# Ledger of designs, part 28: VHH binders against Translation initiation factor 2 subunit alpha (eif2a)

Target 1, 261 residues: Translation initiation factor 2 subunit alpha (eif2a), of Pyrococcus abyssi (q9v0e4)
Amino acid sequence: AREYPEEGEFVVATVKRIHNYGAFLELDEYPGKEAFMHISEVASTWVRNIRDYLKEGQKVVAKVIRVDPRKGHIDLSLRRVTQQQRKAKLQEFKRAQKAENLLKLAAEKLGKDFETAWREVWVPLEEEWGEVYAAFEDAAKDGIDVLKGHVPDEWLPVLKEIIDNYVEVPTVTIDAEFEITVPKPNGVEIIKEALIRARDRANKEKDVEVKFTYLGAPRYRIDITAPDYYKAEEVLESIAEEILRVIKEAGGEATLLRKEK
Short names: E, the ipSAE of ESMFold2; O, the ipSAE of OpenDDE; V2, 0.75 times the mean of E and O plus 0.25 times the DockQ between their complexes.

## First folded at step 16 (VHH; framework vhh_nb_b201)

Design f2 (from e2 with L99M; at its last look DockQ between E and O 0.65; V2 from the best seeds 0.00; counts 0 for: pae E 2.02 > 2)
Fold by ESMFold2, look of step 16:
Structure f2 (fold): chain B 261 residues (1-261), chain A 124 residues (1-124)
Amino acid sequence: as target 1 above (261 residues)
Amino acid sequence: QVQLQESGGGLVQAGGSLRLSCAASGDIFSYFAMGWYRQAPGKEREFVATITSGGSTYYADSVKGRFTISRDNAKNTVYLQMNSLKPEDTAVYYCAADMSGYYWTGSPDEYDYWGQGTQVTVSS
């Protein structure tokens, strides 16, 4: 297990002390390690008052810009973290926190202390899935039995209850376009009614969401969110079949335009 | 999923007080950081206050000393007591929840669940 972060690594840190020249932080992922963020690294804009950007107790996603293990010096930067990098690291941390909180609730309901929950559930799931929340997502998608053999059976009923209540199934989104014309005075209303009916029917399915967006005649965008790409494609084909039928019966034309990868 | 429902908005005169409530569904409320945000017409959503799962509070400078955020974990509810209200406090107020339980930067993208909002109007 690595004692120090590497230069260039993104870390979660907690602001402990703030001075006008910079801030001292603890590294959440490296217990006992303190780091420093110079005021010039707090934001890309010139910083007049560091307390406008940092507060004691706050957590940040920061980039490690210097490590000297011999002297114990670690320097951090906030301004060198892109929005995408910050969001990815924050999401990773929050997924771990949600998994921990759900496990604490499960332990409470089962009458176990958290040390037991950590040893019997957290460690095996982290070892097998790499991330405990990912195991919870698999159980939400494919059922609690995916955890069987990895955690003691006594945990399964309470984990199922909590996962069913708090863990959402991972989804994918695809898009496509329709070209639709109805050469009638009320053609727009005919198209709108067909799209609304198809959307509302598809949206009754569990874990499926369909949205249409008008792009300007004759173009309409469809966005489909579903548990996987196969299901998303099935929904698209079903909607396309319904729209083609309804629009042809109204004397119009409809074509589905598919994207290549 | 977690649902948030605000209440307590309305019309008050400048200098008056109003108390907002936000009820959360589920059994994990005590682990969330809870926040209040506001949005006036044509403006971006603005941070007002946050209370961490541990009870630490953080406020925007514009409301510090006038607003108080608090929580009641037994009732799954967060509150915003708003005193000395000004016309510039007029906005839709949103409740938000952050599953990490901590205060980060106060940016809206740090919150995972949002309520539908409640209108607060402060007349001159």
Scores: ipSAE 0.568, ipTM 0.795, lowest interface PAE 2.0, mean pLDDT 89
Fold by OpenDDE, look of step 16:
Structure f2 (fold): chain B 261 residues (1-261), chain A 124 residues (1-124)
Amino acid sequence: as target 1 above (261 residues)
Amino acid sequence: QVQLQESGGGLVQAGGSLRLSCAASGDIFSYFAMGWYRQAPGKEREFVATITSGGSTYYADSVKGRFTISRDNAKNTVYLQMNSLKPEDTAVYYCAADMSGYYWTGSPDEYDYWGQGTQVTVSS
């Protein structure tokens, strides 16, 4: 870990002391480092009272605008941080913390200290993935074997357990509509059975969730949640093929309707 | 996944006290930041209190001095001691867990898991 942040870096900080001319903050990512935020850097508009914008104990995402390692001075800006940047930094920060906590748990389970975990698991994964939590997500998605060769094998079982329990697989959701008609007295039942079978078959796949919603005859909505768009589309195609086949065999008509993106 | 289960809610007179409990499943509780939220009828869910993995506590202004959040890691439980209750405190109280263990702003989006809630009713 670097001793000082770099100019231009976004950092998480805690407001510690507020003065009329600015605020002092502690950098949460750089323990022991204090930073200063001048009142002119609190907002893009004129700040009459800095306490209207900041509160002691408040967490902020700030941009580092100046670093003087010789003097130990760090200057921060709040006004130079967009909402998007703030959100992104917060997400990054939290993901790192989550990963760290999961790794701590793994270390505990293996009877290893965190330093060992850091060296054997954190550093290699970070080097390969750029972000440890991303590695965990991939392991959640594609299986623990994705971590093979990157970390000692002894870590894999415990990491698998933890990842499976606590790491959510990133998902995407797509939707489509079916227009289905079966001109038989039991047509509704035929349609229902076809949809249920298709749904249940798809839901057997890992990290895939299919839901049908009745919109009123002859329209049915399908929502597919999957790890990525490719998988979602694949599932949709498979389901569509099945539904179309079954409905056609029953003497009905089925059409997949997709909204134009 | 972590399941959270609230308990301790009920009917109490104004000025009275209640103690809510939230039991968490799993073995990662000690690393979580735990929080309490509440939602009154017709109102949005609002932050009540949070305790970080390190034990730091934060409160909404409306409950500061009256409510105390605490945790027992050995029991995987977070508590909310509510004193000097007011009719305005009537709400469904929800337990929440943040896997990062970190407190940010108290936004609901910061939490990873939620309980089903427990009803607290304070009568005049």
Scores: ipSAE 0.666, ipTM 0.889, lowest interface PAE 0.6, mean pLDDT 92
ESMFold2 (binder alone), look of step 16: mean pLDDT 81; pTM 0.829

Design f3 (from e2 with G106D; at its last look DockQ between E and O 0.60; V2 from the best seeds 0.57)
Fold by ESMFold2, look of step 16:
Structure f3 (fold): chain B 261 residues (1-261), chain A 124 residues (1-124)
Amino acid sequence: as target 1 above (261 residues)
Amino acid sequence: QVQLQESGGGLVQAGGSLRLSCAASGDIFSYFAMGWYRQAPGKEREFVATITSGGSTYYADSVKGRFTISRDNAKNTVYLQMNSLKPEDTAVYYCAADLSGYYWTDSPDEYDYWGQGTQVTVSS
């Protein structure tokens, strides 16, 4: 836990007091630290009434524009935060809060205080994964043993239980299109059977989901959801090889139209 | 896995009241931010109300002053008291839970867990 934020850092802060010239905020991620936002930093337009933009108790994502650790002065800006930066910081903050709440539950179940959980679990996982929730997601995906050697073994059973119950396995989705023609009276049935068999075979794998959508002859869309892009592409290639082989043997043609994602 | 179960929906006359309940499974309820969302047929799911783990409450403008969200951590239950109901309130109401415990008025992200929904119909 750092004592002060760095200049340029995006932080979550809570508005505590509002004055005509600016607002004082507490830094949610830096307990005990107060910051100031001058009225000129509240919005990109001229601000007539600061209370049109800020309310006491409101949480905001702000950019740290000045830090003076000797005086304890921290200056914040709201107007210098883009929507993309705010969204990214909010997601980071919420994921950190989820991880903290899960760790608090784990500590309670082991009869340990949270300070011990922080030192023994949070710090090592943050060092190795950069983000504790990401470590929990890896454990949900690949099993609790990914945490071995990073946290004391006594934590592993309780963390496994909590992660299995409360952490979703992260996934990605890619899509592709096929152009498929079979110039025979039963061509549509041949195409349907090939797609269904490939889909059903792939859907037997853990955390893999394949679906197709008929877009209108000769076009078919395939959507693949998997734990990562490598697996998703592997599944797509396997499906494509099967479909192309079956369709060509039936006297038709199939072409895979690759897309990003 | 966390399960959320809504109850208390039904048919009510305009101007009437209903109380929705949502019971949550698991042992982490006190850390959740709990919310209510609604969806009319053919419309997007929209925010109604949320209560943070710390007890702060937030409401959509369309329901402010008429609806009250509350929670009972001992019963793992969140409530939505709906007063002065209007036909525009007709929708399926969904309970939602967010493990971060917080809510932001401009948050773009969905909650982590969702219930199956309960129908509320307000007749004219």
Scores: ipSAE 0.563, ipTM 0.827, lowest interface PAE 1.6, mean pLDDT 88
Fold by OpenDDE, look of step 16:
Structure f3 (fold): chain B 261 residues (1-261), chain A 124 residues (1-124)
Amino acid sequence: as target 1 above (261 residues)
Amino acid sequence: QVQLQESGGGLVQAGGSLRLSCAASGDIFSYFAMGWYRQAPGKEREFVATITSGGSTYYADSVKGRFTISRDNAKNTVYLQMNSLKPEDTAVYYCAADLSGYYWTDSPDEYDYWGQGTQVTVSS
């Protein structure tokens, strides 16, 4: 672990003291390091009262704008952090902390100290995945065996238990629209049955969720949640094929409409 | 999967006290940061108090000095002692858990788990 953050780095910090001219913060990722945020760096607009923007004890994502290791000075900026950057940093930070806590729990359950866990589990997984939580997500998605060969086998059962309980499988959601018409007196029922059948079939797949929304005849929206885009698209294709087939057989017409993103 | 269950809400007169409890399922409670939020009718959900896994506490200005958040790891429970209640404190109170062990005051969506909420009504 680095002693000091780098300029340009986004850090999680806690507001400790607020003054009229700025605030002092502790860097949560760098124990013992205090940083300063000048009032001019709190917001892009003129700040009349810094306390309108910051509160003691508040957690913030800030950008490091200056580091003087010799003096131990670190300057932070809040105004230079976009919402996207903030979200990204928070996600990264939380993922790391979550992974650590899960590993701590694992170590506890296995009767090992955290140092051992760090060495035997954290380091190898980080080396392979770049991020330990990503490894856990993969294990959640594809099974604990993905960790085989990377960590001692004795860890796998306890990690599996923990991962299955506390790690969510990443998902993506895609959407599309169908135009469906069936020129029969019972056309609506036919459409409904086709959609329900397709939905129910798709929903049998692991970590796949399909939802149809009626938008007004002849328009139907489909939302697909899946572990990844590839799977989502695959599911969409499968569903589309089935719907088109069934509707055609019923003497109707069906068209899949995709919005270009 | 972690479930949070709030309890202790109810009707109380102004100046009165309530103690909310939130029980968490699972065996990872000690690593959670726990928080309380509240939502009044027609208002946005707002931060009330949080306690980290290490026991550090933080409070909204509106409740500072009146509310106390605490936790009992042995019982997997976080508490909110509410004293000197005011009509303005009327809201649904929600328990939240963050597996990172950290708290967030302006990003409630960052919490991993939420309870169903418990109604607190303070009459004038």
Scores: ipSAE 0.550, ipTM 0.833, lowest interface PAE 0.9, mean pLDDT 91
ESMFold2 (binder alone), look of step 16: mean pLDDT 81; pTM 0.824

Design f4 (from e2 with K64E D109E; at its last look DockQ between E and O 0.60; V2 from the best seeds 0.00; counts 0 for: pae E 2.4 > 2)
Fold by ESMFold2, look of step 16:
Structure f4 (fold): chain B 261 residues (1-261), chain A 124 residues (1-124)
Amino acid sequence: as target 1 above (261 residues)
Amino acid sequence: QVQLQESGGGLVQAGGSLRLSCAASGDIFSYFAMGWYRQAPGKEREFVATITSGGSTYYADSVEGRFTISRDNAKNTVYLQMNSLKPEDTAVYYCAADLSGYYWTGSPEEYDYWGQGTQVTVSS
């Protein structure tokens, strides 16, 4: 429960006031703490107009470059944050905010105040999953019963409703290419029908999405989105088997092009 | 899933006006930051405007002063009033929602839900 951030720490801050020489920000994770970002720290390039980069009320991910607790001074940098560092911190903070908003809605629907929701739902889920939104994602993927035993049972129906309506199932996407030819007058229609049939069969599975993209004869790209890499590869293998069989029966050739692991 | 449905697109002469609307399903609209994006042929999807859950507005430089974003939480609807339209405003306009409720950089990756788009065509 630190009062001040550490030098080198990545923080979320909210732009409060913008001046020609820099901006003042509030540290979202350190209540009551204000920081300053000098214009030289706003971007790696020369900054002509600070308002091209910052807007009042905007949230940013910044690096703490100086802390003086005796004077209460905290200096921030935007330019010293890599895109990967920004993405990781942003994702963490936004996921927490999304979870908080959904829990507020759940509390409202159950007739409970947010303090009760925090104590009975937030804390236990954060302890077990490390991150409340991750618990919501697991419930969206595997069903609300994954939360049983961690939160009071009275929360489960309202959480199920909210999670089912507002939480996306986490997924991965893989891709591969096919080379497909059918040397017949109606060969394009034969290929199209084979791809559509394989796609539609695969898309009947929960949380699986398959898309084909024509890259130019004889090349087709397949994109598979699924709950995990194992499932995505299983779907790819199944589709490849079906396409090879159907295309060969039609007198054509099909080959799957992928990098083996 | 939250569903977003845009309406109000069409053909308009340069200098004219259009008003886009986007209706959202569900009961969490007041928590969303709502945005408008556009995509012209051969270009990437481009930020146009955002309104936070608290009502603060942010605009791309190319539209500031000409476009106005607003919201009506009672109707679960966000609006984009487009004035002084130019041929370069021609694009498919998409409504987007960010459940965090704040404005960040305006990058499309910041948004959780997207509409299907509505065509806006501005004739010279």
Scores: ipSAE 0.466, ipTM 0.715, lowest interface PAE 2.4, mean pLDDT 88
Fold by OpenDDE, look of step 16:
Structure f4 (fold): chain B 261 residues (1-261), chain A 124 residues (1-124)
Amino acid sequence: as target 1 above (261 residues)
Amino acid sequence: QVQLQESGGGLVQAGGSLRLSCAASGDIFSYFAMGWYRQAPGKEREFVATITSGGSTYYADSVEGRFTISRDNAKNTVYLQMNSLKPEDTAVYYCAADLSGYYWTGSPEEYDYWGQGTQVTVSS
């Protein structure tokens, strides 16, 4: 861990003291480091009262605009942080902390200290994946074996347990439309039943979620959430086949409509 | 997956007290930041209080001095002691958990898990 942040870096900080001319903040990622945010850096517009923008104890994402390691001075800016940057940094920060906590739990379960966990698990995974939580996500998605060869084998069972319990599988969502007609008095019911059956069947699959939306006869939207595009497409194909079959058997017509990306 | 279950809600007269509890499943509770949110009818869900994994607490201005959030890691439970209740405190109270152990005041989307909520009604 670096002692000081770099200029241009986005950091998570806690407002500690507010003055008329600025605020002092603690850098959450750099323990023991205090930073200053001048009132002019709080907002892009004229700030009459800094307390309208900041509160003690408030967490902020700020941009490092100056670092003087010799003096221990760190200057932060809030106005120079876009909403997107804030969101991105927050996500990064949260993911890192989640990963750390999961690893701490793993270490605890194995009776190892965190230093050992850091050395044996964190560092190797970070080196390979760039982000430890990303490694955990891959393990959640593709199985714990993805971590084989990167961490000692003794970690794998406990990591698997933890990852399976606490790491969500990344998902993608695709959508399509069906055009369905059944020229029978009970045609609507037939369609409904077919869609419900297909949905419920698909939703039994792990990490798959299918939703149908009625758009107005004869159009139905399907949204599929799955771990990856391949799986999503596979599910779509399966559902489509089923729907088409059932509808055809009922004397109706069904067509899958896909928008070109 | 972690489940959160709130309890302790109910009807109370203005000036009265309630103590909410939220029990979390799993074995990672000690690493959670825990929070309470509330949603009144027709209003958005709002922050009430949070307690970090380290025990730091933060409160909404509207409840500061009246409510106290605490946790018992041995019981995997977070509490909200609500004193001096007001009709304005009437809402469904939700327990939330953040696996990062870190919280942002007033940002419900940062929490990983939510309870189903418990109704608190304060009569005038």
Scores: ipSAE 0.691, ipTM 0.900, lowest interface PAE 0.6, mean pLDDT 92
ESMFold2 (binder alone), look of step 16: mean pLDDT 80; pTM 0.825

Design f5 (from e2 with G106L; at its last look DockQ between E and O 0.74; V2 from the best seeds 0.00; counts 0 for: pae E 2.6 > 2)
Fold by ESMFold2, look of step 16:
Structure f5 (fold): chain B 261 residues (1-261), chain A 124 residues (1-124)
Amino acid sequence: as target 1 above (261 residues)
Amino acid sequence: QVQLQESGGGLVQAGGSLRLSCAASGDIFSYFAMGWYRQAPGKEREFVATITSGGSTYYADSVKGRFTISRDNAKNTVYLQMNSLKPEDTAVYYCAADLSGYYWTLSPDEYDYWGQGTQVTVSS
């Protein structure tokens, strides 16, 4: 909806022309807008040859550092983008492009032009889910019927085929550590039995995978893969409660340690 | 799931040529940016070449002028023609696919699909 990006915004841009002093880029998300990246903004180190870092036609994630709408000047920085910020913006943009390419394929298979696909599928799904690829992920997870009532029924068979073949169900993985001791002759066996039981119980739940790794006494790592972070944290809390209870009842001690923030 | 299968690897003398192929399953191939990566023993995976869905090509400096990437959308196949091979080109070569279709400065974990690799060995 906006004609110009805001200062501080992360954008996708395409390198168009490279000079010794910088590069000119097209803003993919702001049609018709050209931006400039000074050579000093290409990398945090001293740049001898800008062509070691940029190539014509390359897409990059950049930070908008200056906008002058009166003069039409937009300045970009690559060096001021952290890897986390780059990955987040890249994921957002690539998910939109993947959804668009899948919808183009669906339209081709159904014999419809892309304008019709945009109006009948893209717009309603974007409105309801906020992001079309998220609607595709929900359909991959819960079945194509989640799209009923949002897109014309004639799209559902082709979208089901494409989503089933090309859209992965999203998962996340978290990790943590336990410190566990049982001061008994068979303490190691008690610990392993408790971990195996907790793992096997959690692994019965749909879309959840738990793995323990022995790191050396008294340390054990847990890895949890789940559909989202809320579910992963819920599983971790449930497992921790079970392990702490069982180990304390056996006369031992257990502590859950979060490895990193 | 899309499956990528490399072929055409083997043993070749220095200065020789070899053509790698990577066949993709499914009917989405024309939307992929396709790439080749290589990994020598004890080294990290290294970018070799990419071809966008629109047909634009990009090469690592170490192979520019010697290697040519191409695609045949009718056969769902990307090729790497490797000429003037050097012992330093010895590696496992992997094909990769990116459904966004563009040339990005991607790390290996940002690609959607990978093949299992094919060995290329260049003897002196």
Scores: ipSAE 0.469, ipTM 0.785, lowest interface PAE 2.6, mean pLDDT 88
Fold by OpenDDE, look of step 16:
Structure f5 (fold): chain B 261 residues (1-261), chain A 124 residues (1-124)
Amino acid sequence: as target 1 above (261 residues)
Amino acid sequence: QVQLQESGGGLVQAGGSLRLSCAASGDIFSYFAMGWYRQAPGKEREFVATITSGGSTYYADSVKGRFTISRDNAKNTVYLQMNSLKPEDTAVYYCAADLSGYYWTLSPDEYDYWGQGTQVTVSS
């Protein structure tokens, strides 16, 4: 672990003291390091009262704008952090902390100290995946065997238990629209049945969720949640094929409409 | 999967006290940061208090000095002692858990788990 953050780095910090001219913060990722945030760096607009923006004890994501290791000075900026950057850093930070806590739990269950867990599990997984939580997500998605060969086998059962309980499978959601018409007196029922059938079939797949929304005839929205975009698209294609087939057989017309993103 | 269950809400007169409890399922409670949020009718959900896995606490200004958050790891429970209650404290109180062990005050969406909430009504 680095002693000091780098300029340009986004850090998680805790507001400790607020003054009229700025605030002192502790860097959560760098124990023992205190940083300063000048009032001019709190917001992009003129700050009349810094306490309107910051509170003691508040957690913030800030950008490191200056580091003087010789003096131990670290300057932070809040105004230079976009919402996206904040979210990204927060996610990264939380994922790391979650992974660590899960591993601590695993170590506890296995009767091992965290140092051993770090060495035997954390380091190897980080080396392979770049991020330990990503490894856990893969294990959640594809099974614990994905970790085989990377960590001692004795860890796998306890990790599996923990991962299955506390790690969510990453998902993506895509959407599309169908235009469907069936020129029959029972056309609505035919459409409904076709959609329900397609939905139910797709929903049998692991970690796949399909939802249809009626937008007004002849428009129907489909939302697909899947582990990844590839799977989502695959599911969409499958569903579309089925719907088109069924509707055509019923003497109707169906068209899949995709918005270009 | 972690479930949070709040209890202890109810009707109380201004100046009165309530103690909320939130029981968490699972075996990872000691690693959670726990928090309380509240949502009044027609208002957004707002931060009330949080306690980290290490026991550090943080409070909203509106409740500082009146509310106390605490935890009992042996019981997988976080508490919110509410004293000197005011009508403006009327809200649904939600328990939240963060597996990172850290608390966040800017967005309630940053927490991993939420309870269903418990109603607190303070009459004038």
Scores: ipSAE 0.569, ipTM 0.840, lowest interface PAE 0.9, mean pLDDT 91
ESMFold2 (binder alone), look of step 16: mean pLDDT 81; pTM 0.827

